VHH binders against Sushi domain-containing protein 2 (SUSD2). Designs and how they scored, part 5

Target 1, 195 residues: Sushi domain-containing protein 2 (SUSD2), of Homo sapiens (Human) (q9ugt4r445to639)
Amino acid sequence: RLASAFGDPHFVTFDGTNFTFNGRGEYVLLEAALTDLRVQARAQPGTMSNGTETRGTGLTAVAVQEGNSDVVEVRLANRTGGLEVLLNQEVLSFTEQSWMDLKGMFLSVAAGDRVSIMLASGAGLEVSVQGPFLSVSVLLPEKFLTHTHGLLGTLNNDPTDDFTLHSGRVLPPGTSPQELFLFGANWTVHNASSL
Key: E = the ipSAE of ESMFold2; O = the ipSAE of OpenDDE; V2 = 0.75 times the mean of E and O plus 0.25 times the DockQ between their complexes.

## First folded at step 1 (VHH)

Design o8 (framework vhh_ozoralizumab_d1)
Fold by ESMFold2-Fast, scan of step 1:
Structure o8 (fold): chain B 195 residues (1-195), chain A 121 residues (1-121)
Amino acid sequence: as target 1 above (195 residues)
Amino acid sequence: EVQLVESGGGLVQPGGSLRLSCAASGFTFSSYWMYWVRQAPGKGLEWVSEISGSGGDTKYPDSVKGRFTISRDNAKNTLYLQMNSLRPEDTAVYYCAKWGYSYTPYHFDYRGQGTLVTVSS
């Protein structure tokens, strides 16, 4: 099953719910206790042509860890808008090869602008550049059914509970954009839990 | 600069009442929906109530509906939460919040001190 986040950022949950959340900071895209899978993303404002920060935001970094695996972060490079990959906070080079077999995951770079990560569980991430921000897709095998939470929703074939808060409470159908911002803010990563 | 300052929390016995206040500054208060959210010990954030900019529309989750009343005084830039028939499970730090599409992120507004409400005998 596939979920994604891109652009302003626009989110599509594993059960197909669409929403927009313009956060600033670090957020939980996905947590799955089944394998202790954690996917976190950083959202930052864009800049207008006059140098002023936009009120809208987009993803600029994503980090992943499963169990006791290595921690991989994919982020926008400083000036050119290309991708930079970090392994346990150290920048990786793909000058000599386009792939790496890491602890608990396989990592590959395609055409220098797309990063794919395959975890031991079979979960996968694809990260690419879309304009000034990142586009992130997460693929989960069926064994993760009923084991997910975070901004990408609860994978259980029921989209009506995709806006589940950390407390387990579900925001009602017809949730307003203001309530959606509360949902997003509820999944903020605190310093002690940051990847 | 957006600022939200909560007050009015304290210790109260089950069945008691408290009124929380939130002093807002740095934005056009009457133009925004306002929210009360809470965080109980060891738990995540829970939405408690919301109110439209004019004060004409309010919404509550079933857990507090009929017991809590949100209101606002736009002339004073102040948000209120009247809490009646308090239960031990209402024990939490309460934060007021503004929609976060503005310069200041939503979570930053309610990440202040908040105001602690303890319902205990």
Scores: ipSAE 0.000, ipTM 0.099, lowest interface PAE 19.1, mean pLDDT 73

Design o9 (framework vhh_ozoralizumab_d1)
Fold by ESMFold2-Fast, scan of step 1:
Structure o9 (fold): chain B 195 residues (1-195), chain A 124 residues (1-124)
Amino acid sequence: as target 1 above (195 residues)
Amino acid sequence: EVQLVESGGGLVQPGGSLRLSCAASGFTFSNYAMYWVRQAPGKGLEWVSEISGSGRSTKYPDSVKGRFTISRDNAKNTLYLQMNSLRPEDTAVYYCARDSYTWFGELLRPFDYRGQGTLVTVSS
């Protein structure tokens, strides 16, 4: 099961629901109590190649942790171009090798600014650069059925409950743009829980 | 079926040059980043160079930077490594490797898709 977030940012949930949410701040893309998996992303205005700030927002960083694993953040490198990878808030260097076996995850970096992370559970992330923003894809194995929450939806083969709030309340099908903004805002990360 | 076949290895004196080639088949070559990886006698695998699918981006470790050049010909499904100013410490089996993480079903480790290798010996 694949879910993704890219562009302005456009989201595709695990059950195939499409929506757009122009947030500003840090948001929960995915949390799953099954393995204590957390995926968080930062949305902010981008910087174009001519130095101009975009009017819309997009993802500029994503961070992941599963259980007691290392914390990995992938972010846009504003001055150098491309991606930076941080391990427990320290910037990593890939001059000597393109992959690392970390605590609870495997990480690889490819030429062309692409980072892939595979977690002990079999969950995976792929992060790449698309214009001034990140493109993020998340793959979950079948054991995560009924165990996911966040902006990427509830993985249960039923798209009608993809807009589930942190409280457990479900926004109905046909949700308005204003209600979709409230859905997005409801999954804001506060400073105490930020990765 | 992914196949990578290396060639061009041999015995060369210090200061010499060799060009390695890798013939790829069984996948859309231009969609994948490609790597050269080597294994010296009694040592582990060492990353040597990488190139994006389009060929626009390349990267090298300091140990070979300025001496080795990676390139690709997507029309011929072929990867190259030009090795200049060779040193005895460059003696190794050289492997051509495909970026394995472009497939969601096969996120195991990088370099699981590599060829059989070609031996490069730098000795007087």
Scores: ipSAE 0.000, ipTM 0.147, lowest interface PAE 15.3, mean pLDDT 77

Design p1 (framework vhh_podentamig1)
Fold by ESMFold2-Fast, scan of step 1:
Structure p1 (fold): chain B 195 residues (1-195), chain A 119 residues (1-119)
Amino acid sequence: as target 1 above (195 residues)
Amino acid sequence: EVQLVESGGGLVQPGRSLTLSCAASGFIFSSYAYGWYRQAPGKQRELVAAISGGSTLYADSVKGRFTISRDNAKNSIYLQMNSLRPEDTALYYCAARYEIRGLYSYDYWGQGTQVTVSS
């Protein structure tokens, strides 16, 4: 099961619901208690190659941890373009190899400025550059059915509960643009729980 | 033509060991990353173990019991499975890719070898 976030940013949930949330700050893309999987993303104005901020917002960083694994953050490099990878808050340097076996995950950097992360649970992340922002895809195996929460929705083959708030409350079908903005804002990450 | 051929599966009792082999042909073996996946009836394929160069990754359910290895001289990868449990029953697939982009994006797959743990 695939979910994605890209552009300004557009989201596609695991159950196929499409929506746009033009946030500013850090947000929970996905949390799953089954394996203690956490995927968080930062949304902010982008920076063009000449240093000018873009009009509108998109994803500029994504971070992941599963259980007691290492914490990996993939972010847009400041002013240079391209991707930067942080391992437990320290910048990683790929000198002679494009892959690395970390605690609880396998990491690779591919041609075209792409980063792939393979987690022990079978969950996968792929991060690439799309203009001034990141494009993020998350793949979950079947065992995560009924175990996901966050902006990427509740994976249960029922799209009607994809707008589930942090409290567990579900916004009804036909949610207004104003309520949809509240759904997005509800999944804000505060500093104390940030990866 | 790139081919991956699995072997070594069979019927075993709980607690026993099996070694699966995957023979690769038709490409430069050392340039690829390899993985072992399994699929039980009615379930999605799941990663069991992966190896790129000398680095390895294991699914939580098999850590400490399974070991993946490669032999570049023989163009083969292996999965040593110890302390087998009924829940390990599945078709086991060998997969290869030139560039790792995601767990389910392997470029080449074998046809699978059945492992049944019962009785």
Scores: ipSAE 0.000, ipTM 0.136, lowest interface PAE 17.2, mean pLDDT 75

Design p10 (framework vhh_podentamig1)
Fold by ESMFold2-Fast, scan of step 1:
Structure p10 (fold): chain B 195 residues (1-195), chain A 119 residues (1-119)
Amino acid sequence: as target 1 above (195 residues)
Amino acid sequence: EVQLVESGGGLVQPGRSLTLSCAASGFTFSTYAYGWYRQAPGKQRELVAAISGGDTLYADSVKGRFTISRDNAKNSIYLQMNSLRPEDTALYYCARSIYYKGTLEYDYWGQGTQVTVSS
């Protein structure tokens, strides 16, 4: 099952719910206790060619860890253009290789500034550049059914509970923009939990 | 409890300036967008200016004369009003909004502060 976050940023949950949340900060896209999977993203204004900030926000970095795996971050490289990949906060070079076997994950860099990450559980991430922001897709195998939380929703084939807060409280479908902002803000990453 | 408290209104002569302040409490200030709205006698409440992060939006009637700003450290929003006209006479409300682009809506607002522009 596939969930995505892209653009300004637009979110599509694993159960197909669409929403927009213009965050400024770091947010939990996905957490799943089944494998101790965590996917976090940073949302901030983009930079235009004339050096000014965009009015909307989008994703500029995404980080992932599963269990005792290495921590990998993929971010926009404002200095070089394109993507940077960091392993436990150290920038990786792909000039002599297009792939890496890491602890608990496999990385691949494809032509067109795309990074693919495959985790031991079979969970996967695709990260690419879309204009001034990142496009992130998360693929989960069926064993994660009923085990997900975060901005990308509760994977259970029921979209009516996709806006589940960290407390377990569910916001109803057709919620106001106010409630959607509360949903997004509720999944903010605190410094102690940041990847 | 969420509160927005406006101050700075008053009676001023045409052509003068006035600064409105709005103090927010009871929630995380930095994560929200804010607007200044006004309601003149016998008219609907209208958006004057809005701010979301560093982005600002102004009604055509006030663009170039009014400036909205925020101070996250002080949990405050400001509206600097220059070159005031009698048509600016209204009760001014500070409002918390969560969507700046496209549709701008408010969920909490203050009690309002009266601005009267006349001799």
Scores: ipSAE 0.000, ipTM 0.101, lowest interface PAE 15.4, mean pLDDT 74

Design p2 (framework vhh_podentamig1)
Fold by ESMFold2-Fast, scan of step 1:
Structure p2 (fold): chain B 195 residues (1-195), chain A 119 residues (1-119)
Amino acid sequence: as target 1 above (195 residues)
Amino acid sequence: EVQLVESGGGLVQPGRSLTLSCAASGFTFSSYAYGWYRQAPGKQRELVAAISGGRTLYADSVKGRFTISRDNAKNSIYLQMNSLRPEDTALYYCATGYRLYWSTEYDYWGQGTQVTVSS
């Protein structure tokens, strides 16, 4: 099943709930204890072509690790406006080939600044550039049913519990923009050096 | 509610070893990062070692001497301390929270276990 985050940023959970959260900082998009899968993203104001910051925030970096795999970060390049891929915080080069077989994952780069990551579990990420921000899609196979938490929701075919806090408490359907901000803030990663 | 209980502290001579244990309850053990912190009298609390998934982090002062490990079946975290020095004397705390790897902040703390290294 597919979940996504794009734009200012708009989120679509695995069960199809749509919401917007304009945070600043690092946030948990997804955690799944089944395979110890973690996906985190940085949200910040974008930089437009004229050098000014955007009014809203969007995703500018995403990092992923599953179990004992390598850690891969995909981020907007400060100078070039394209994507950079980092392996355990070291920038990778794709001048000689468009793919890498890493510990616990396969990574490829395609024309048009698109990065695809396939994890050993069958989980996948696709990252591309959309304006001043990243567009991120996460694909999970059926075995992750009932095993997800984070901003991308609880994958269980029931959208009414998609706004589940880190504590396990569920915000009710019809949550206000103020309460959605609190939901997003609850999934903050503090002092994360990997992102 | 998340609970952490430390054990294994004591008085030891310089150069010897000690193993600290931390028993965790009240949450999904494998999805959390865990750390050992210490605080000597009159000093700020400092991170000693952390573990999240398959990743570990050590403070420079203990790297090569201390080893952090976890046993998911027992919901336990361990700190193996070798070649102890008087400077290692402190109250040692177990801490946990949802953090990605190298974070120095945690949501939940134990009560601490005292380690004293002296002749």
Scores: ipSAE 0.000, ipTM 0.168, lowest interface PAE 11.2, mean pLDDT 79

Design p3 (framework vhh_podentamig1)
Fold by ESMFold2-Fast, scan of step 1:
Structure p3 (fold): chain B 195 residues (1-195), chain A 119 residues (1-119)
Amino acid sequence: as target 1 above (195 residues)
Amino acid sequence: EVQLVESGGGLVQPGRSLTLSCAASGSIFSSYAYGWYRQAPGKQRELVAAISGGSTLYADSVKGRFTISRDNAKNSIYLQMNSLRPEDTALYYCAKYTFRDSGWPYDYWGQGTQVTVSS
């Protein structure tokens, strides 16, 4: 199943729920205890080509780790307008090659400043540039049914529980934008658990 | 749009080798990832090996025994399986990795190829 985050940022959960959350900080997109999969994203105001800060926020970085794999971060490069890829906080170079075999994952850079990550579990991420922000897509194999938490929802073919808080409490469908901000804020990453 | 067809499976004794082939019905692109998955009876499907460009990824259970390769001129992906073990018995699927399809992590075409390792 596919879930996405893009633009201002607009989210589409694995069960197809659409919502917008204009956060500032780092947030859990996805956690799955099945494989100890963690996907985290940074949301902040963008910088337009004329140097002006955007009024809304969007994703500017995404980081992933599965179990004891390497930690990979993909982020917007302020000066170049493209993508930077970091391996355990060190910037990678793709001048000689468009791919890397890493501990527990495969990483490739495709034409058009697009980064693809394939994890040992079969989970995948695709990250690309869309205006001043990142567009992030996460693909999960069926074995993750009933094992996901975070902003991208609970993958169980039931969209009514997509707004599940860290505590396990569910916000009902039709939650207001103000209440939806609480859902987003509840999935904030704190320093001790940041990738 | 690419369709993939698996072949090369069979019944072999432990310790022997098999080569699986995956034929594409159109162009394969080096910018796409292609891989092999397997599913044993009563078990979930698991990723065995993947290739994108010249880079490869292997499941821990097959590292050092299996080799994935690509022949762009033949539009084919291969899995060379050495030192086969009974636990390698499974239906093997060839897949194209894509984020655009509503299905599995990879696009599947056909019914796979059966590998049985038994004395």
Scores: ipSAE 0.000, ipTM 0.161, lowest interface PAE 15.2, mean pLDDT 74

Design p4 (framework vhh_podentamig1)
Fold by ESMFold2-Fast, scan of step 1:
Structure p4 (fold): chain B 195 residues (1-195), chain A 118 residues (1-118)
Amino acid sequence: as target 1 above (195 residues)
Amino acid sequence: EVQLVESGGGLVQPGRSLTLSCAASGFTFSINAYGWYRQAPGKQRELVAAISGGSTLYADSVKGRFTISRDNAKNSIYLQMNSLRPEDTALYYCAAEWLYGRSYPQYWGQGTQVTVSS
């Protein structure tokens, strides 16, 4: 099923729950023990066309690894505009070709500054530029049912447990702003686990 | 063991600014979120602003006027309050939270009074 994060940032979980969390830092979008899949994103204030910072935050980078695959990061370019793609922290060039077959994944770049990643499990990511921020979509095959955690929720066809903390505790539907902040902060990436 | 001490409250006229400070000591490693709450007479205590790492959250009534910040070297949390209004009058509390498996603050300060009147 599809889950997305975009804008300031607005999240749509795999079970269809909508929420907004204005993070500043790095967060776990998705963890799935089934294949040791990890998807992490960085949220920062944007820059307006006149050079001032936006009041809200949005995604500026996303990184993915599955099992012992290569680590790929897609980020907004600091100097040139558009997207940069990094393979194990080294910037890739797509001047000669629009695709790469990497360890554990297939990567392609398309018109409109769009990056697609297809993992060995069949999981997929699509990253594009939307204004000053990234738009990220994650597609999971049916075999991931009951195996997901993170900001994009628990994929089990039951939205009532989408706000599950790292400890396994579930925040109820209708979560207060304080509890929603805690949910977001609970999925902060610490240095030891950062991709 | 965790102690929070607020300061900086006072009487101020509408439209002016105040900065509240919260000095923290005796921390455990599990605490990684901090907040400012307020309570007006006859009302429940409400969240004003919160910070965890680089992430911040603000109540709708104060967004754009108040800024929460942190100085890790000084173990201090601040609330910069601009364009104060009479309805901002309340006791302001500093709070520290356990992040994993907990929704609400574990430690509270004693509060500092902010009164906005002409």
Scores: ipSAE 0.000, ipTM 0.121, lowest interface PAE 17.7, mean pLDDT 73

Design p5 (framework vhh_podentamig1)
Fold by ESMFold2-Fast, scan of step 1:
Structure p5 (fold): chain B 195 residues (1-195), chain A 118 residues (1-118)
Amino acid sequence: as target 1 above (195 residues)
Amino acid sequence: EVQLVESGGGLVQPGRSLTLSCAASGFTFSDYAYGWYRQAPGKQRELVAAITGGSTLYADSVKGRFTISRDNAKNSIYLQMNSLRPEDTALYYCARLPYYDEFGYDYWGQGTQVTVSS
């Protein structure tokens, strides 16, 4: 099952619900207690070619950890364009090889603009550059059915509960723009749980 | 021009209450959602409460103690803070929140200091 976040940012949940949320801060894309999987993303204004900030926000970094695995962050590179990959907050170099076998995950880099991460559970992430922002895709194997929470929705083959808050409250289909912003804001990452 | 002006902060002892107010101007108030954020020294801003036309949202740390409300006739939002704790000490900001399908920024007030100390 595939979910994605890209652009301004536009989200597509695991059950196929589409929405847009222009947050500013760090947000939970995905939590799954089954394997203690956490995927978090930072949303902020982008930088245009003339040096000014974009009016909207998009994803500029994504971080992942599963259980006691290494913590990997993929972010936009300010200096050279493309992507930077950080392992436990230290920048990695891919000059000598395009892949790494890390604690609890496999990582590969293609052409400086695409990073793939495969976790021990079989969960996967693909991160690429799209304009001034990241495009992020998350692939979950079937064992995660009924075990997901966050902005990418509740994977259970029922799109009517994709806007589930951290409390378990569900915002119904046809939720207003104002209330959909509450859904996004509800999944904010706070200092103590930031990757 | 969008403008948000906060008031009501101050120094209080633990267990006391404060009410923060935010007056908005320069746009149609009823069209937007609003939030109260706070920022303690050395930490990032966090959302503590948000309000739409029909719904409210609270951070876990303030549930049961803080109440957010709005008054469309007065173009104002409020944060009633009860049973204040030292860890509630922060600069508190009022914000106008964007719609899910719009480009835009959170619009912020200047911030009002709340200090909870004996």
Scores: ipSAE 0.006, ipTM 0.365, lowest interface PAE 10.2, mean pLDDT 78

Design p6 (framework vhh_podentamig1; at its last look DockQ between E and O 0.45; V2 from the best seeds 0.00; counts 0 for: pae E 7.3 > 2, unsure alone 64.6 < 65)
Fold by OpenDDE, look of step 2:
Structure p6 (fold): chain B 195 residues (1-195), chain A 118 residues (1-118)
Amino acid sequence: as target 1 above (195 residues)
Amino acid sequence: EVQLVESGGGLVQPGRSLTLSCAASGFTFSSYYYGWYRQAPGKQRELVAAISGGYTLYADSVKGRFTISRDNAKNSIYLQMNSLRPEDTALYYCVAKGWETYLRSDYWGQGTQVTVSS
C-alpha cells in the first residue's frame, strides 16, 4: 500500500485520505511497532532559484530507521535542487556506485535527484526532488495492516480513522483546516526521538 | 543447519539468457530478505539485485536485463538474466539477511559461475 507527501505539503494516507499540513518542524510520517519502523520528515520554507523563500513550507528532509538498522537521511542539498544522503549522520558519496548494502536496508541513488530505500521488513521509500521541496512515497506490505501511526495514517482500509492522534483519539474525516493543523502538530517529533 | 545453494550458472554467448536459483534451508524463509552478489576475477564483490517482500532493487548495470524473484513455497530466490554481456561474467552469490532485530546474521551460498563469452 502506498502513501505519499509532496508540495506544500499535501498528504495522501495509506487509506487514500487527502489533506494539507504546512507546519514548520520535524514530524512523524510513520511509526510501526511491528518492526520499530520510523519515518520522519522536516518541513521548512523552500528556497527559490533567485534566493527568495517560498511562502509555504515543504519537506526538506526525510529520515528512516527500522529496528537497529542504519539511519538514512535524505535532504535537499543546501536547497539548491540536489539531494544529499546521510548515513548515521555522515554524508555519503556515490561517485563509485549508485547503491549500497547497508545494515537492515538497501539504498539506491539515481541521477542525484531520487533516492530509493528498501527496508528489511519489505517496506520501501522513494524520495525525490520536485521543485524546491521533496516528494516522499512510502510502500508497506500487508503485514503492516493495523500497525501504523503518524501523518500517513493507520493502514487498515478505513479512511475514517486516518486522523488518529498519538493518544488514540480519532478526529472525524470532516475535520476543519484548523483542527487538521492540530493533528499535524500532534505528530511533532520530540527532540529525544529525532533521527 | 543453514544452507543457501546456488544453481543455474554456466557458459553462454553474449545476448543469451540464464536463470539462477538459490534454495534456502535451515531457517525461516519469510524472516529474511535476499540478494544476489557477484564477484569477477580481480574485482570486489558487488550487489546485483535485492528483494524484500515485493520490493526490488537493481544495480544500474543490470536494470532492464535482470529480474530477481522469490517463491515462498519453494524457499527459493531466482535471478533471471537476459541480454547477458561479457562484463556479467562472475561468480554469483545468494545472500539471506534477517529482518528481525535478533536475526541480524548474513548467510551466503557457495556461488555459481556465470561465464559470458563468444
Scores: ipSAE 0.036, ipTM 0.313, lowest interface PAE 4.8, mean pLDDT 89
Fold by ESMFold2-Fast, scan of step 1:
Structure p6 (fold): chain B 195 residues (1-195), chain A 118 residues (1-118)
Amino acid sequence: as target 1 above (195 residues)
Amino acid sequence: EVQLVESGGGLVQPGRSLTLSCAASGFTFSSYYYGWYRQAPGKQRELVAAISGGYTLYADSVKGRFTISRDNAKNSIYLQMNSLRPEDTALYYCVAKGWETYLRSDYWGQGTQVTVSS
């Protein structure tokens, strides 16, 4: 099952719900207790090629860890416009090879500033550059059914509970833009749990 | 006995296809994720493709030409190689990597030779 986040940022949940949330800060895209999978993203104003900030926000970094795996972050490089990949907070070089064999995951870098990550569980991430922001896609195998929380929704073939808050409360269908902002803000990452 | 055994290699002309097989024995197949590595003479080993439950990853040089798959009932991993090029000539290794927190061991096969030449 595929979920994605891109642009301003626009989100598509695992069950197909579409919404937009212009946050500023770090947010939980996905957490799944089944494998202790955590995917977190940073949303902030972008920097245009002329050096000015965008009016809206988008994703500028995404970080992932599964269980006791290495922690990998993919981010837009400060002022350079390319991607950086960090392993446990240290920048990786891809001048000698375009792939990494890390603890609990494989990672590959392809032409067009695209990073693919395959986690041991079968979860996968694809990260690419889209203008001043990242485009992020997460693919989960069926064993994650009923085991997901976060901005990318509850994977259970029922889109009516995709706006589930951290507390477990569900915002019903017909949620207003103001209530969608509450949903997004509710999935803010706090310092103690940040990747 | 814990073992990975590769087969299916051989000499083939450019543009042809081969299917490599990797048979796993002596451990719990589902506790591992798998990859195919290759090593040409005088070169370092490189990742070709990897597979875990539902996701596949490919090196840019083989994407669109190679397909990795697994058969859990047969405890086997496969690499279907289409449109082979001379640059694909290498010894191909199957690798099993532990993913449960108590599994720290990786297992490597002995390799199977693929030679792409006219």
Scores: ipSAE 0.441, ipTM 0.778, lowest interface PAE 2.6, mean pLDDT 81
Fold by ESMFold2, look of step 2:
Structure p6 (fold): chain B 195 residues (1-195), chain A 118 residues (1-118)
Amino acid sequence: as target 1 above (195 residues)
Amino acid sequence: EVQLVESGGGLVQPGRSLTLSCAASGFTFSSYYYGWYRQAPGKQRELVAAISGGYTLYADSVKGRFTISRDNAKNSIYLQMNSLRPEDTALYYCVAKGWETYLRSDYWGQGTQVTVSS
């Protein structure tokens, strides 16, 4: 099952719900206790080519860890186009090779503007550049059914509960933009849980 | 005892197709992910494709032409290679790579030669 986050910023959940959440900060895209999978993203104003900020926000970084795997962060490269990859908070170089076999994950970089990550569970992430922001896609095998939480929704073949808060409260379909902001803000990453 | 045996290589004309097979024995597939790597003379080993669960990865040079697949019931991994080019000439290896700390050893097949020429 596929979920995506792209643009300014637009989200498509695993069950197909679309929404826009123009938050600023770090957010939980996905948590799945089944494999201890955690995917977090940073949303902030983008930098245009002339050095000024965009009016809205979008994703500028994404980080992933599964169980005791290495922690990988993919972010927009400062001053240059393309993507920068951090392994356990240290920048990786792909000058000598375009792939790495890491603890608990496999990483591949294409043309400096696309990063693919394969996780032990069979989950996958693809990260690419989209204008001043990232485009992120997350693919989950069916074993994750009923095991996901976060901005990318609850994978249970029922899109009506994709806006589930930390408390378990479900915002109904047709939720206003103001209520969607509360959903997004509810999934803010706090310091102790930050990757 | 873990064994990986590749087959399906050979000499083929440009534009044609081959299917590589890798028969695996002696282990549970869920403890490993699988890949195809290749090495041409004078070059370093390169990833071609990898598969774990429902996710696949491909080198850019083969995207849209090659497809990796797995059949857990047959304990086999496949690489369908379409629209072959002379640049695909290489020794192709099937690899099982462990996810767990105690399984971090790689298992490599002996390789199967693919030669693309007229």
Scores: ipSAE 0.047, ipTM 0.501, lowest interface PAE 7.3, mean pLDDT 77
ESMFold2 (binder alone), look of step 2: mean pLDDT 80; pTM 0.811

